# VHH binders against q84jc2: the designs that were tried, part 71

Target 1, 232 residues: q84jc2
Amino acid sequence: MSKMRNLVEEKFLEFYESWVIQLELYLHQLLIAHNNNTMSETELRHLISKLTTHHKAYYTAKWAAIREDVLAFFGSVWLNPLENACSWLTGWKPSMVFRMVDRLRKSRVVLVEAQVKKLEELRVKTKFDEQKIEREMERYQVAMADRKMVELARLGCHVGGESVMVVEAAVRGLSMGLEKMVKAADCVRLKTLKGILDILTPPQCVEFLAAAATFQVQLRRWGNRRHYVTHS

## First folded at step 4 (VHH)

Design v20 (framework vhh_8fcz_2)
Fold by ESMFold2-Fast, scan of step 4:
Structure v20 (fold): chain B 232 residues (1-232), chain A 125 residues (1-125)
Amino acid sequence: as target 1 above (232 residues)
Amino acid sequence: QVQLVESGGGLVQPGGSLRLSCAASGFTFSNYYMNWVRQPPGKGLEWVSGINSGGSYTTYADSVEGRFTIIRDNDKKMVYLQMTSLKTEDTAVYYCARSPDELYRLFDSGYMDVEGQGTQVTVSS
């Protein structure tokens, strides 16, 4: 099966490849900072700011792209099949980052009780927000399969200017609803990321961001190194 | 010259309702994300709610979700905040603020500047 790329897909692919290269460079800086206790709090905060700005740049580009073609983000051409298989509503599942936070608790960097309490409150809120979005997505999928949509699909099989316009209007409506859900999911991601960074100390933020970037980079490398094994 | 003029504040009992208004001038209103921000007595600025340029997407702080509704009218260059089930903790000066993009609040909120004098909301028995 052939897959045609549109301008949105091609432009975002170019953006994403550059963005990942820069992420790997920032990961290198985070690992140096984590392994070296000579950096000041101001220097650590500057590095953390570079990473938050980098993630903000991703969502700025993504939201511009989904306004043009949200469907490009479902089965993205700039992601390998493993990355696509691990996606939840076009990106990482917000609650999964708390597994990285749990590693901080088991590491040499000790979380104080006040931080543990705030992180648990944030975890509960994040999970609640995820479930709310999952219910909205389920309703969207049901709406896509309802009798009206089935009838519009049937009309699209017949030549007629009015039928074409009605089908195109319905597709625009579906895309707008999907864009709203993707933005809602991204807001949960950004709130979760910001919340964690606000709770953690600068050295803990560096360790957390290094863990998150390492996972993202390794997932991409594992997917790109996938070996095809044929049965004889 | 950018101007944002807030109005609609007042004294209200807990559980009551108020509708705040913000009149914008001096910029292309329909190109900007609009926000409501508040400053409680003796505290810093807190983001309350946001609405995108077209009005199709809204966001709320956890403390006000389900109680407040943000609306905009691009023809009138107005943004509104409908407040219900008001609590004593909602007592603050409320400000209207524009932002350059939908993500500004999430990452740049600590640097959000307000223009104009705001509108005082006091929730008291």
Scores: ipSAE 0.011, ipTM 0.299, lowest interface PAE 9.5, mean pLDDT 82

Design v22 (framework vhh_8fcz_2)
Fold by ESMFold2-Fast, scan of step 4:
Structure v22 (fold): chain B 232 residues (1-232), chain A 125 residues (1-125)
Amino acid sequence: as target 1 above (232 residues)
Amino acid sequence: QVQLVESGGGLVQPGGSLRLSCAASGFTFSNYYMNWVRQPPGKGLEWVSGINSGGSYTTYADSVEGRFTIIRDNDKKMVYLQMTSLKTEDTAVYYCARSPDRLYRLFESGAFDVEGQGTQVTVSS
């Protein structure tokens, strides 16, 4: 019965399952494109555009959902325990994608010096943006222990019109703060992804997107195997 | 032993239709996403279409969208590709492939294990 009252969770679970299925299918297209050196630049750009649009669709759906229930994204029911354990502020940690870039560099991806310089500049900017968000999260956690939250906890022991309204207003304020932080983190994710794709050539973009999607899909598969296995 | 056996290919005129079949054995078919991939003459493998484990969700490469339909029958352990409005560019060996369980350590090695011999589709006048 409680699932009938958790409409946001139910709706996003349905969306996310379909979104991951489509990501896996795009991954197969990326891996085939990477192995096919006869694809035109126009064809590669079209495939890259599909992946970019797919990621934008995810954030469009996510931001609509967090307006209704941001807490659903902390320990999400549509993610397995491994995916949840690897999350940084409801998603991937932006600087971690540079690990994929580093692997591509070591895999004989022909990066020119100008690209290496731009990628390093982007890495530094991304790390700075992450640290700024981490400071905001720290401020949020400190605010949970401030005078307003202490008063909220005290009033939560009483049932009455005035105290109920004050408690509801405070909880709404906390949710709005989390929503703002999650959106800020997602903006860093999107800026980092776009920045990398803007620096790389179309064949390099395909390799990068394939590496990123492979990691996301395999992380889900590893966690799902664990979830379905009974240890005796 | 995991086995995928493709059939239904042949020679057809442009604008014609063919239905490809894939018979699966040796694994729990209803637990896997199934795909059709093709290899045109002188080119690498190209992903064509995919279908989820339950058959409720399908997707297609842009080049075949609206012309091809992927269907599965879990009771019969079959996946099908219904091809209409065939073009000369559709000429290829068509393979049935399940989504791989193995870790993608190196994406340079390709996306699919094609386990059958495939079925040849030739579209020419």
Scores: ipSAE 0.000, ipTM 0.161, lowest interface PAE 14.8, mean pLDDT 79

Design v23 (framework vhh_7z1x_3)
Fold by ESMFold2-Fast, scan of step 4:
Structure v23 (fold): chain B 232 residues (1-232), chain A 125 residues (1-125)
Amino acid sequence: as target 1 above (232 residues)
Amino acid sequence: QVQLVETGGGLVQPGGSLRLSCTASGFTFSNYYMNWVRQAPGKGLEWLSGINSGGSYTSYADSVKGRFTISRDNAKNTLYLQMNSLQPDDTAVYFCARSPDELYRLFESGYMDVWGQGTQVTVSS
């Protein structure tokens, strides 16, 4: 079990490093498309599709990994301390992406009133879904601090035999509860992302995705560089 | 072991309503994204609607948006499709189908790993 959990962490680290490299390549393509404004709608839709497929691949890999070891995602070894400090339930906080959307109001491509209304409706729904998950996590933490945690601590004093198996079963039960909450949070992330992309035009989608990817890539670079030195 | 069974199909007049049900067995229904798909005579499969595991997010094809409502009851392991303002073009075999991963369905429609047998809906005067 322990060896399988270590292997899951190693495999996801390898996956994540390659996934981030590909994200940086897509970011470069998004910035070219945004700055040069030379791409057709078909070409923009193809680029947006590449990004959505890339994010889908991340969540596919993540859900496979959390099925094996959800605890690996709480304080992840593939994330630097700054990335971990900015994490909400093992990933980005869904409502934070509306900060990226706010940049579109000052952009070359202006949002129409119907889009503004739909984005505000989505923002309110996203906040509601976040609060629902936060209440679930609070209930989980309270339950963990009560009788079940005390019982697990007591059983941990009885090394060997049947008590070891009982403790392992209880730990698996706790992990399954966390898995459900992480999946719920990821569902809010994905429906928020899809909702925004469904409201925006292809040029606006490119700008939004470029802003989001820039933030993610820069946060990683800031956390990885000890002296925050920039190269021209 | 894993099975989906549709019921509720039948003959209905244009402008009428029908409610389809799909009962799931052999898997944890509450963990899966569920879909409704139809096939009209001589045509290919058309995805109509989807619903996430908790029922908080729904999506619809433009052809049925505003007329059909998807819902689920996880305690009963049952998926529903409420069909209103039925048109002759809605005549088809209706299937419920499971998506292997709920997250996949939020980005792409059309990938399904378990299908029911289908139930016939005929809209005719």
Scores: ipSAE 0.000, ipTM 0.187, lowest interface PAE 11.4, mean pLDDT 81

Design v24 (framework vhh_ozoralizumab_d1)
Fold by ESMFold2-Fast, scan of step 4:
Order: structure tokens, then C-alpha cells, then sequence
Structure v24 (fold): chain B 232 residues (1-232), chain A 125 residues (1-125)
């Protein structure tokens, strides 16, 4: 049977569809800028600022939504099955953006040794932060599968009284724990993006952002084609 | 001890210019995103400009875009704000601010890890 959509899921679906359309428009501008080496530094900075603001809008909307229903982001209805299969804790895996960074080694604007060192240092820190979150997620999953949680779930079969309130409090605690983990993962994503952009020159930032946006847009198109073929 | 000390404020005529400075101490200035925030009389805090740790990226709201320029000198641990074509609406106490270590806090309105004492800018005839 089809998954029932709640109001948070429907609102975020509408937001996300519009957000992706705008991302595709920005990608077009990034590709034009990348292929036109006569653009001024000011023009490149303006374009980078548009992308940064666009990603800020995504996390602003996401965190408002997870405050209301964090579980909507685990198996999201606004993402196709391929996008969902590639998700790490409700979004992109932070260390994977270094694959886009690797493209810069072949760019017309070559990375200097100081940049390569800083990017490697950031990559190592990003993987360390990812592993910390993965350990927290494992602890959370073990706690959820613990005998004590099974007992609390069993108590939920009793209608009324203190047992119902104890179960409800435990469920709220679990949701708050997931919200904190999702925000921690998003924090690593944002720190990784900021770190890369801080290290790169404006032309390199444009090339990096174009690579990242291309991957995101292509992944969605590949998944949508598979879904469309199945339904049409 | 982490400190931010602003200077350069004063009284200026509409259309005039001022340059604000912020001296940072007690932390590795070159590792932090920095910004300028202002508070007009009877209003809330409004961000005015931001600059990344290396100085290669700057950001402005439409209200000051084209008139204000943020810059930094990491060797001197100093942040600057060049303000041109000043308007009466620019009258405010201007604060130098350091971004929090949690980058996600940058998306929360008005959050600052460290903020200075401020410098008053009055635009009036």
C-alpha cells in the first residue's frame, strides 16, 4: 500500500520541487561561468553567493520541518528511490563531495600545494566527524533494539494510566535524539561546504559547485527516469 | 581571553563615508568567518556583511549592497567595513562578530559566538 503523506511531507515536497528547479537554473549559470574565462571576480563571487544562499534556504526549511516530524526525512517522499538509496542520515554523505574536489585537479585553474594540503586536512576531519556520527547512530539503534525498549513498546498495549504516559515520553525522547543526530550530520555537511569554499578561489568554487550540482541533478533525473518508465 | 574591539564610528552627513575597524585577539582570527551586525535605535539586530576566513568570499544584504565593502587583514587580526553613500537609515551601533564553531548556527537569526562592544554610527545633517 502507498505510504500515507502527512502535512509536513506535503509542504516539504512542494518546497523541494521548487528548490531543485532553482538549483538547475543556478547550475546553468555555473556552467556558463565555468566555460567563460572572461568573467570578473565580482561576477563569480555574486554567483557563488547565490548558491550559498540557496543551500542556506534548504537547511532553514529542513530544520523547521524536522522540528515537526524528523521521521519524514527517513525515506523521504520528495526523493525518488535512487536518491533515498544514496542518502546518508537524511542527506548527502559529507566525504563524498571530495570526489567533486578531485575534478579540480584537472581544471584549467590548477590547485596550488597549499590548497591541496588544506583540502586533505579538511577531508580527514570530515571523515572523522562522519565516523563520530555513525557511532552515535549505532548507539541509538542498539538502544532502540534493547530489551528495555521492547518492554516499553509492550507497555504501550495498556490503555490509560502511567504506562501510556511513560511510553509517550520515551517516543518523544527517541524523536528528539534523531533530530539532534540529523542536525549534527547537517552541521558536518555545512562545515565541509564552507571549508572547501574557503580554500578555493572564485573560479575553482564555481567549478566545484557546478560539479556538485550536476551530480545532484543527474542523480534525480536517473531515478525519475526509472520511476517514469515503471509507471508509464 | 577572546576580544573584539570596534572603532571608527562617528557623526557623518548623508552621502558621506566612514571606515570601521575591528581588532581581534585571543583566538586564531584567520580560522573564522567574520561579520558586521548593526542595531538601529528601537530595532533588532540586522546583519550587514560577512566574509569567509580567507577573504575570498563576501556577502551583503540588498540594503547595503554596492555601498558597503567588508575586508580583512589576517596578518593584523583586523576586520574592516568601508561604508560609502551613507543614509539616515544606516544610523546604528555596529558590532564586529565571530561566527560560531557550529556553522549551522549561521542560519539562525541573530546568533553570534562572540560580539564586541560596538561603535556608534550616526548619519544626520
Amino acid sequence: as target 1 above (232 residues)
Amino acid sequence: EVQLVESGGGLVQPGGSLRLSCAASGFTFSNYYMYWVRQAPGKGLEWVSGINSGGSYTKYPDSVKGRFTISRDNAKNTLYLQMNSLRPEDTAVYYCARSPDELYRLFESGYMDVRGQGTLVTVSS
Scores: ipSAE 0.000, ipTM 0.113, lowest interface PAE 17.4, mean pLDDT 79

Design v4 (framework vhh_8fcz_2)
Fold by ESMFold2-Fast, scan of step 4:
Structure v4 (fold): chain B 232 residues (1-232), chain A 125 residues (1-125)
Amino acid sequence: as target 1 above (232 residues)
Amino acid sequence: QVQLVESGGGLVQPGGSLRLSCAASGFTFSNYYMNWVRQPPGKGLEWVSGINSGGSYTTYADSVEGRFTIIRDNDKKMVYLQMTSLKTEDTAVYYCARSPDELYRAFESGYMDVEGQGTQVTVSS
């Protein structure tokens, strides 16, 4: 089992490094499109589709990996300490993206009243779903502490004689609960992202995606620089 | 109506190869992620491989990485799974499954939605 865990971490690290490189290439294309208002609506929709596909590829790979080893995503080795510090249940906090949406109010093509209303409805819904998950996470952590106490007590009484089956059952229960929580959080992330993109016009989508990708890339670069200096 | 028809399964010896096919109809194939999932005897569904709408990105379960290759042909509305170096633990019913644009629907149960009848792969000496 521990060999499978190491392989999952190494495999996802390789995936994530490649995924970030491609994100940087897409960010370059988004910035060109944003600065040059010469692209057709069809061309902008195609670029937005590439980014949507890229994010879906991330969640497809993540969900495959968490089925094998969800614990790899708690304290991820492919993320620097700054990226890990900014994580909420193994990823970005859904309500955070509305801060990026607020920047669109300063765009050349301002949000119309109908868009403002739909974005506010989505923001309220997202915060509600987020709080529901936080309550579930709190209940899970309390339950896991009780279960761990019982298992640790039993293991302390069975020095060199504990059953592999008992240990495997406890680990399976822990992993299944965490997998469910991570998937629930990712579902809120995907619903929020799709909701925003469905409300915005193609030029506004490009601006939003550029802002999000810029933040993600810069956070990684800044964190890597500081980590490197610390470990030099 | 969405329809996925899997084929190409059979009996093969360990170390052998098989190519599975999935024919899709009833939806805009080029807009969807396509997946292969399998169900070993007496076990739950296990995700095997996925390919994005344009075919530019593929992903694999660790257990099959380097041995299986997923390919799609958007013109023919087909997805394939090329299986090599088959092991006894690869014995399962293999299903083709689409991933809709709203991933939370496909994955909310912890499994991919399967829409085909499946094709049986048996790896035995």
Scores: ipSAE 0.000, ipTM 0.138, lowest interface PAE 13.1, mean pLDDT 79

Design v5 (framework vhh_8fcz_2)
Fold by ESMFold2-Fast, scan of step 4:
Structure v5 (fold): chain B 232 residues (1-232), chain A 125 residues (1-125)
Amino acid sequence: as target 1 above (232 residues)
Amino acid sequence: QVQLVESGGGLVQPGGSLRLSCAASGFTFSNYYMNWVRQPPGKGLEWVSGINSGGSYTTYADSVEGRFTIIRDNDKKMVYLQMTSLKTEDTAVYYCARSPDELYRKFESGYMDVEGQGTQVTVSS
């Protein structure tokens, strides 16, 4: 363990590295399934279930970790700078996955009109839920500045054991507020993912999950290769 | 264990034709999407063409569409690139690259992994 990282950061770094390795293995299986039209619907549903279980495992681990130290997820040490730059409230921006859905419209696997309509309805609702969370985060940041300023002013005037208790209470309050915001954002992510998978057929689900996982893996590789020199 | 061996490169005149070959070993060839990528002098890797595992679906970069044809032979574990109407701008080292999927072509080609040493194609008078 590192003295420059807390226990929560070290534990989640270890978890995340293993989680990404398993995601790459699942991506490989998804791409084989997508390229070879030999899998049964039962086999495709089983593969899709493995991916949904894998994502649920991530959120289970994340929510346990943010309960202990939510700030570890703002500027995460297990993510490279490019991955961190692309984060929205500690994870992927839900509306962004509809770019992966647009791939299906350009694929040989044609979406029927009813699916297109349901996906558009889901896209609109997802964007609305995102904007609601963004407004709550803005309110939190404004309230945090006001509360913190008042608290800092009071601490400057009151020295002794009482000031320690006030600081601890303020820090707990700020962390609990951020935890609620992060969980709200994660709930939108899970609802969006489930909504898309419920609308799509199993072959379309495989194509969608492959596109999403490919982007996630490639973004990590691009960030890790930031020292690659290319003449434009 | 995994090997991809490119061959067939050479010096050709503008407007000429050339056929590149890639011999694969050490993996289940028929399960993979196969690509041709190239690296022009002083530039990064550029994706050229792709073919799905069964050979029924092919894709091409805009710069080569209508001039190049990608073919595969799963029994021989070979992928080929038939190049016609060659231009000076086609001068590059050409690499054969396996991928799990065609989706890799939609991302920055400079980050695509190549296994072998490639084969040099020079288009010049």
Scores: ipSAE 0.000, ipTM 0.110, lowest interface PAE 18.2, mean pLDDT 80

Design v6 (framework vhh_8fcz_2)
Fold by ESMFold2-Fast, scan of step 4:
Structure v6 (fold): chain B 232 residues (1-232), chain A 125 residues (1-125)
Amino acid sequence: as target 1 above (232 residues)
Amino acid sequence: QVQLVESGGGLVQPGGSLRLSCAASGFTFSNYYMNWVRQPPGKGLEWVSGINSGGSYTTYADSVEGRFTIIRDNDKKMVYLQMTSLKTEDTAVYYCARSPDELYREFESGYMDVEGQGTQVTVSS
């Protein structure tokens, strides 16, 4: 029931808590920019750059941590149960971000037909890329079940240190396969984010990033409130 | 045009400290991730530490964590490596390396530009 945190989990928990605090500060700036139509394109691009850099910092940290312990990212200790329940391969599902983009059609800064077409093309490509990863994960999980059955049979024939070595090798194999798939999923996330920002104007980028950050912050707060109501 | 110039290396006793500097020119420094990598005598390149374009996040190799600190100054176009509690195994040529700001491309390929000429660090008595 209770799990001990390893060094990777402790370090990433500390990083993630500070990263979320900074995200909330950037969200405040995005909301001010969205409500103030006097900001220049240069000022808006600077703010968008801050958010882009902030997200790149997350993936830099994540990939360093995954290299050491990818399993820390499945059922992460720095995420509440609601955040973990909403994750797809250790993060947000790329195609879901287009729901936030759809809201831009109802805003004061309307999407032109050329943008709508490019966003739809990107949506289709993103869905194709994530389906490919899902198929690879499914094949990996089926293969892992077969290998684990064989390994369990082998463990029944070994005594002492040989059993330990076999288990360590199996865990190493599992970790390498998961690392590759998580990295592939993160590449789709980053390409989707970059693609959207490249299509949108700076005011639309600010509105999109504000919507995304608001959802992330609120999801965390909803999950934390359920903990207080249930256990406090 | 693009240039990275490392400095600050030298001979130091075990347990000592050194501060390495890397001066960047010919590109928009604030758009790039910066790394320190090292090459011990007779071995391949080993990644040591990294810092994102804004300086808000740093990473370290297990072998140097708690002993080294990476810092950047975007106004001066400098990246630094503060080394403390130096060990004989830290003996190497240290290089400053630029990574593309397009993180998804970096991680797809695992590629990193190593463009500096290096600075020699020797830890011995």
Scores: ipSAE 0.000, ipTM 0.140, lowest interface PAE 13.7, mean pLDDT 80

Design v7 (framework vhh_8fcz_2)
Fold by ESMFold2-Fast, scan of step 4:
Structure v7 (fold): chain B 232 residues (1-232), chain A 125 residues (1-125)
Amino acid sequence: as target 1 above (232 residues)
Amino acid sequence: QVQLVESGGGLVQPGGSLRLSCAASGFTFSNYYMNWVRQPPGKGLEWVSGINSGGSYTTYADSVEGRFTIIRDNDKKMVYLQMTSLKTEDTAVYYCARSPDELYRLFESGDMDVEGQGTQVTVSS
């Protein structure tokens, strides 16, 4: 397990570093597109497709990795301490992206009333889905400290094949529970992202994606530039 | 009441092009992700391409990336598949299918909701 965990962390670190470099390249293209009013709708849709495919690649790699070691994603070694401090269930908090959407109301490409209504409906649904997952995480944390789990931990201190099997089964169950919750949170992220992109026009999608990518890239740079202890 | 009617298939030479069309009726077309799915002779269904409800996001199977383009027209309730550089391996019956959430669905093993008769594409000399 420890050897497999180490390999999972090493593989995902290499993946994530390359993924972030490519995200910065896409951000550059998004910023050019946002400032260039001569790009066709076809060109804008192609750029949006590259970004959505890029995010899909991230979740494909993440889900393969969490199937092997979900704990690698809690306090990830490929993220700096600031990035880790800003994580909600191993990633961005879905409702926070609506703050980026709010900037579109002040943009030159103004939202129409029908879009505002759909975005508000999506915001409410996203908050509901978040709260449901937060309740599940709370239940998980309580379950780790219940009387039965404490008893299993005590039994694990005794030398014997019978107790080893029971403890290993319990630990596997806890890991599977975390994996399901992380996937549920990622599903809310993907559904929220898809919902926003479905409501927005291509120029608005470019502006939204540029805002989101800018925040992600700057958060990483802010964390990397700070002089503080690597483990908080 | 829900109907999806595919058209535009036919016999084409390798390296040729075809444009498939799908006409939707009986549901709110602009609320659905639309997909193209194909069934080659003697094989199961293979997902080919998807487009979100607003048309701003598209996805493609590795086998068709760079050769096929999916397009939708919500006013006409149409979805299209522009096929270029066709290969003999592209020979199949092509279906359009609706889904409520394709970006979500791609992370779960599930059956594609395929409706209608499809349109036959044969790539041969």
Scores: ipSAE 0.000, ipTM 0.234, lowest interface PAE 10.8, mean pLDDT 81

Design v9 (framework vhh_8fcz_2)
Fold by ESMFold2-Fast, scan of step 4:
Structure v9 (fold): chain B 232 residues (1-232), chain A 125 residues (1-125)
Amino acid sequence: as target 1 above (232 residues)
Amino acid sequence: QVQLVESGGGLVQPGGSLRLSCAASGFTFSRYYMNWVRQPPGKGLEWVSGINSGGSYTTYADSVEGRFTIIRDNDKKMVYLQMTSLKTEDTAVYYCARSPDELYRLFESGYMDVEGQGTQVTVSS
């Protein structure tokens, strides 16, 4: 229970710290590639593949962890308060990446009309998928407050007995519902990321991935600075 | 040896229903994410629906969401696709495909192991 939940949190904290260190190393490579206009398309695609594999590793570890304890991802101990405040269903809000894509329109290597059209179509679809998940989340929260759940919470005030088994079964059901919802949100994130990378040229992919990684790293640094200032 | 055998296709009128079946053998079925993919006449493969190893999580292409339901029976080593409110645009050869997890479909185009001959679904009046 408590011991299992602490173990999941400790294990994922160790994973995440290592994962972020590797992300910063990849960010360095992306920035070098962005400033080096002589890299071949094959070399750029190889670097992009390293980043997509790195993100895939994150979701592989996350989904293994949420099978054990999905609640660890709501108010994660491996994230600072600023990172947690900016999260949407345990991660980044999918539509926010289009703000980063908008920056590419100011680049010397500009988006062609066909790319702009495809990105706008993807943006609209992503917003639709987000809203669908938000409606499911609201339905979940309303269902938790129904008369049956209130009655089960009341039964949980009694120490031991048959009521403990009924309450534990209900809690497992709630966790499974959250797991399904988190996976749905992660699928929208991954579809959005893959969709953007499929539309962009390799140099534009490098610039996009560099912008995304820079924002993630900087958000973590800003939050860590604020935490230490507040704690002092 | 890995085998996936699709069945249940046929000719159906618009608005009709069909249930497709896929029988798996030669691998540990309960460890794999299962998918339905389709190939419309003259077009490439299009992913339709997926279900995780335990059956607790399902996902659908936007074009079929609300109309199709994917189910699995690990004891029988079967995956099914219940299709309702069929449209002419659903006309395709339907294939059952395995993957290690959902992440494969998101990063690797052409990643599905399509082993069988498929089952033809024709929606026409």
Scores: ipSAE 0.000, ipTM 0.265, lowest interface PAE 11.0, mean pLDDT 82

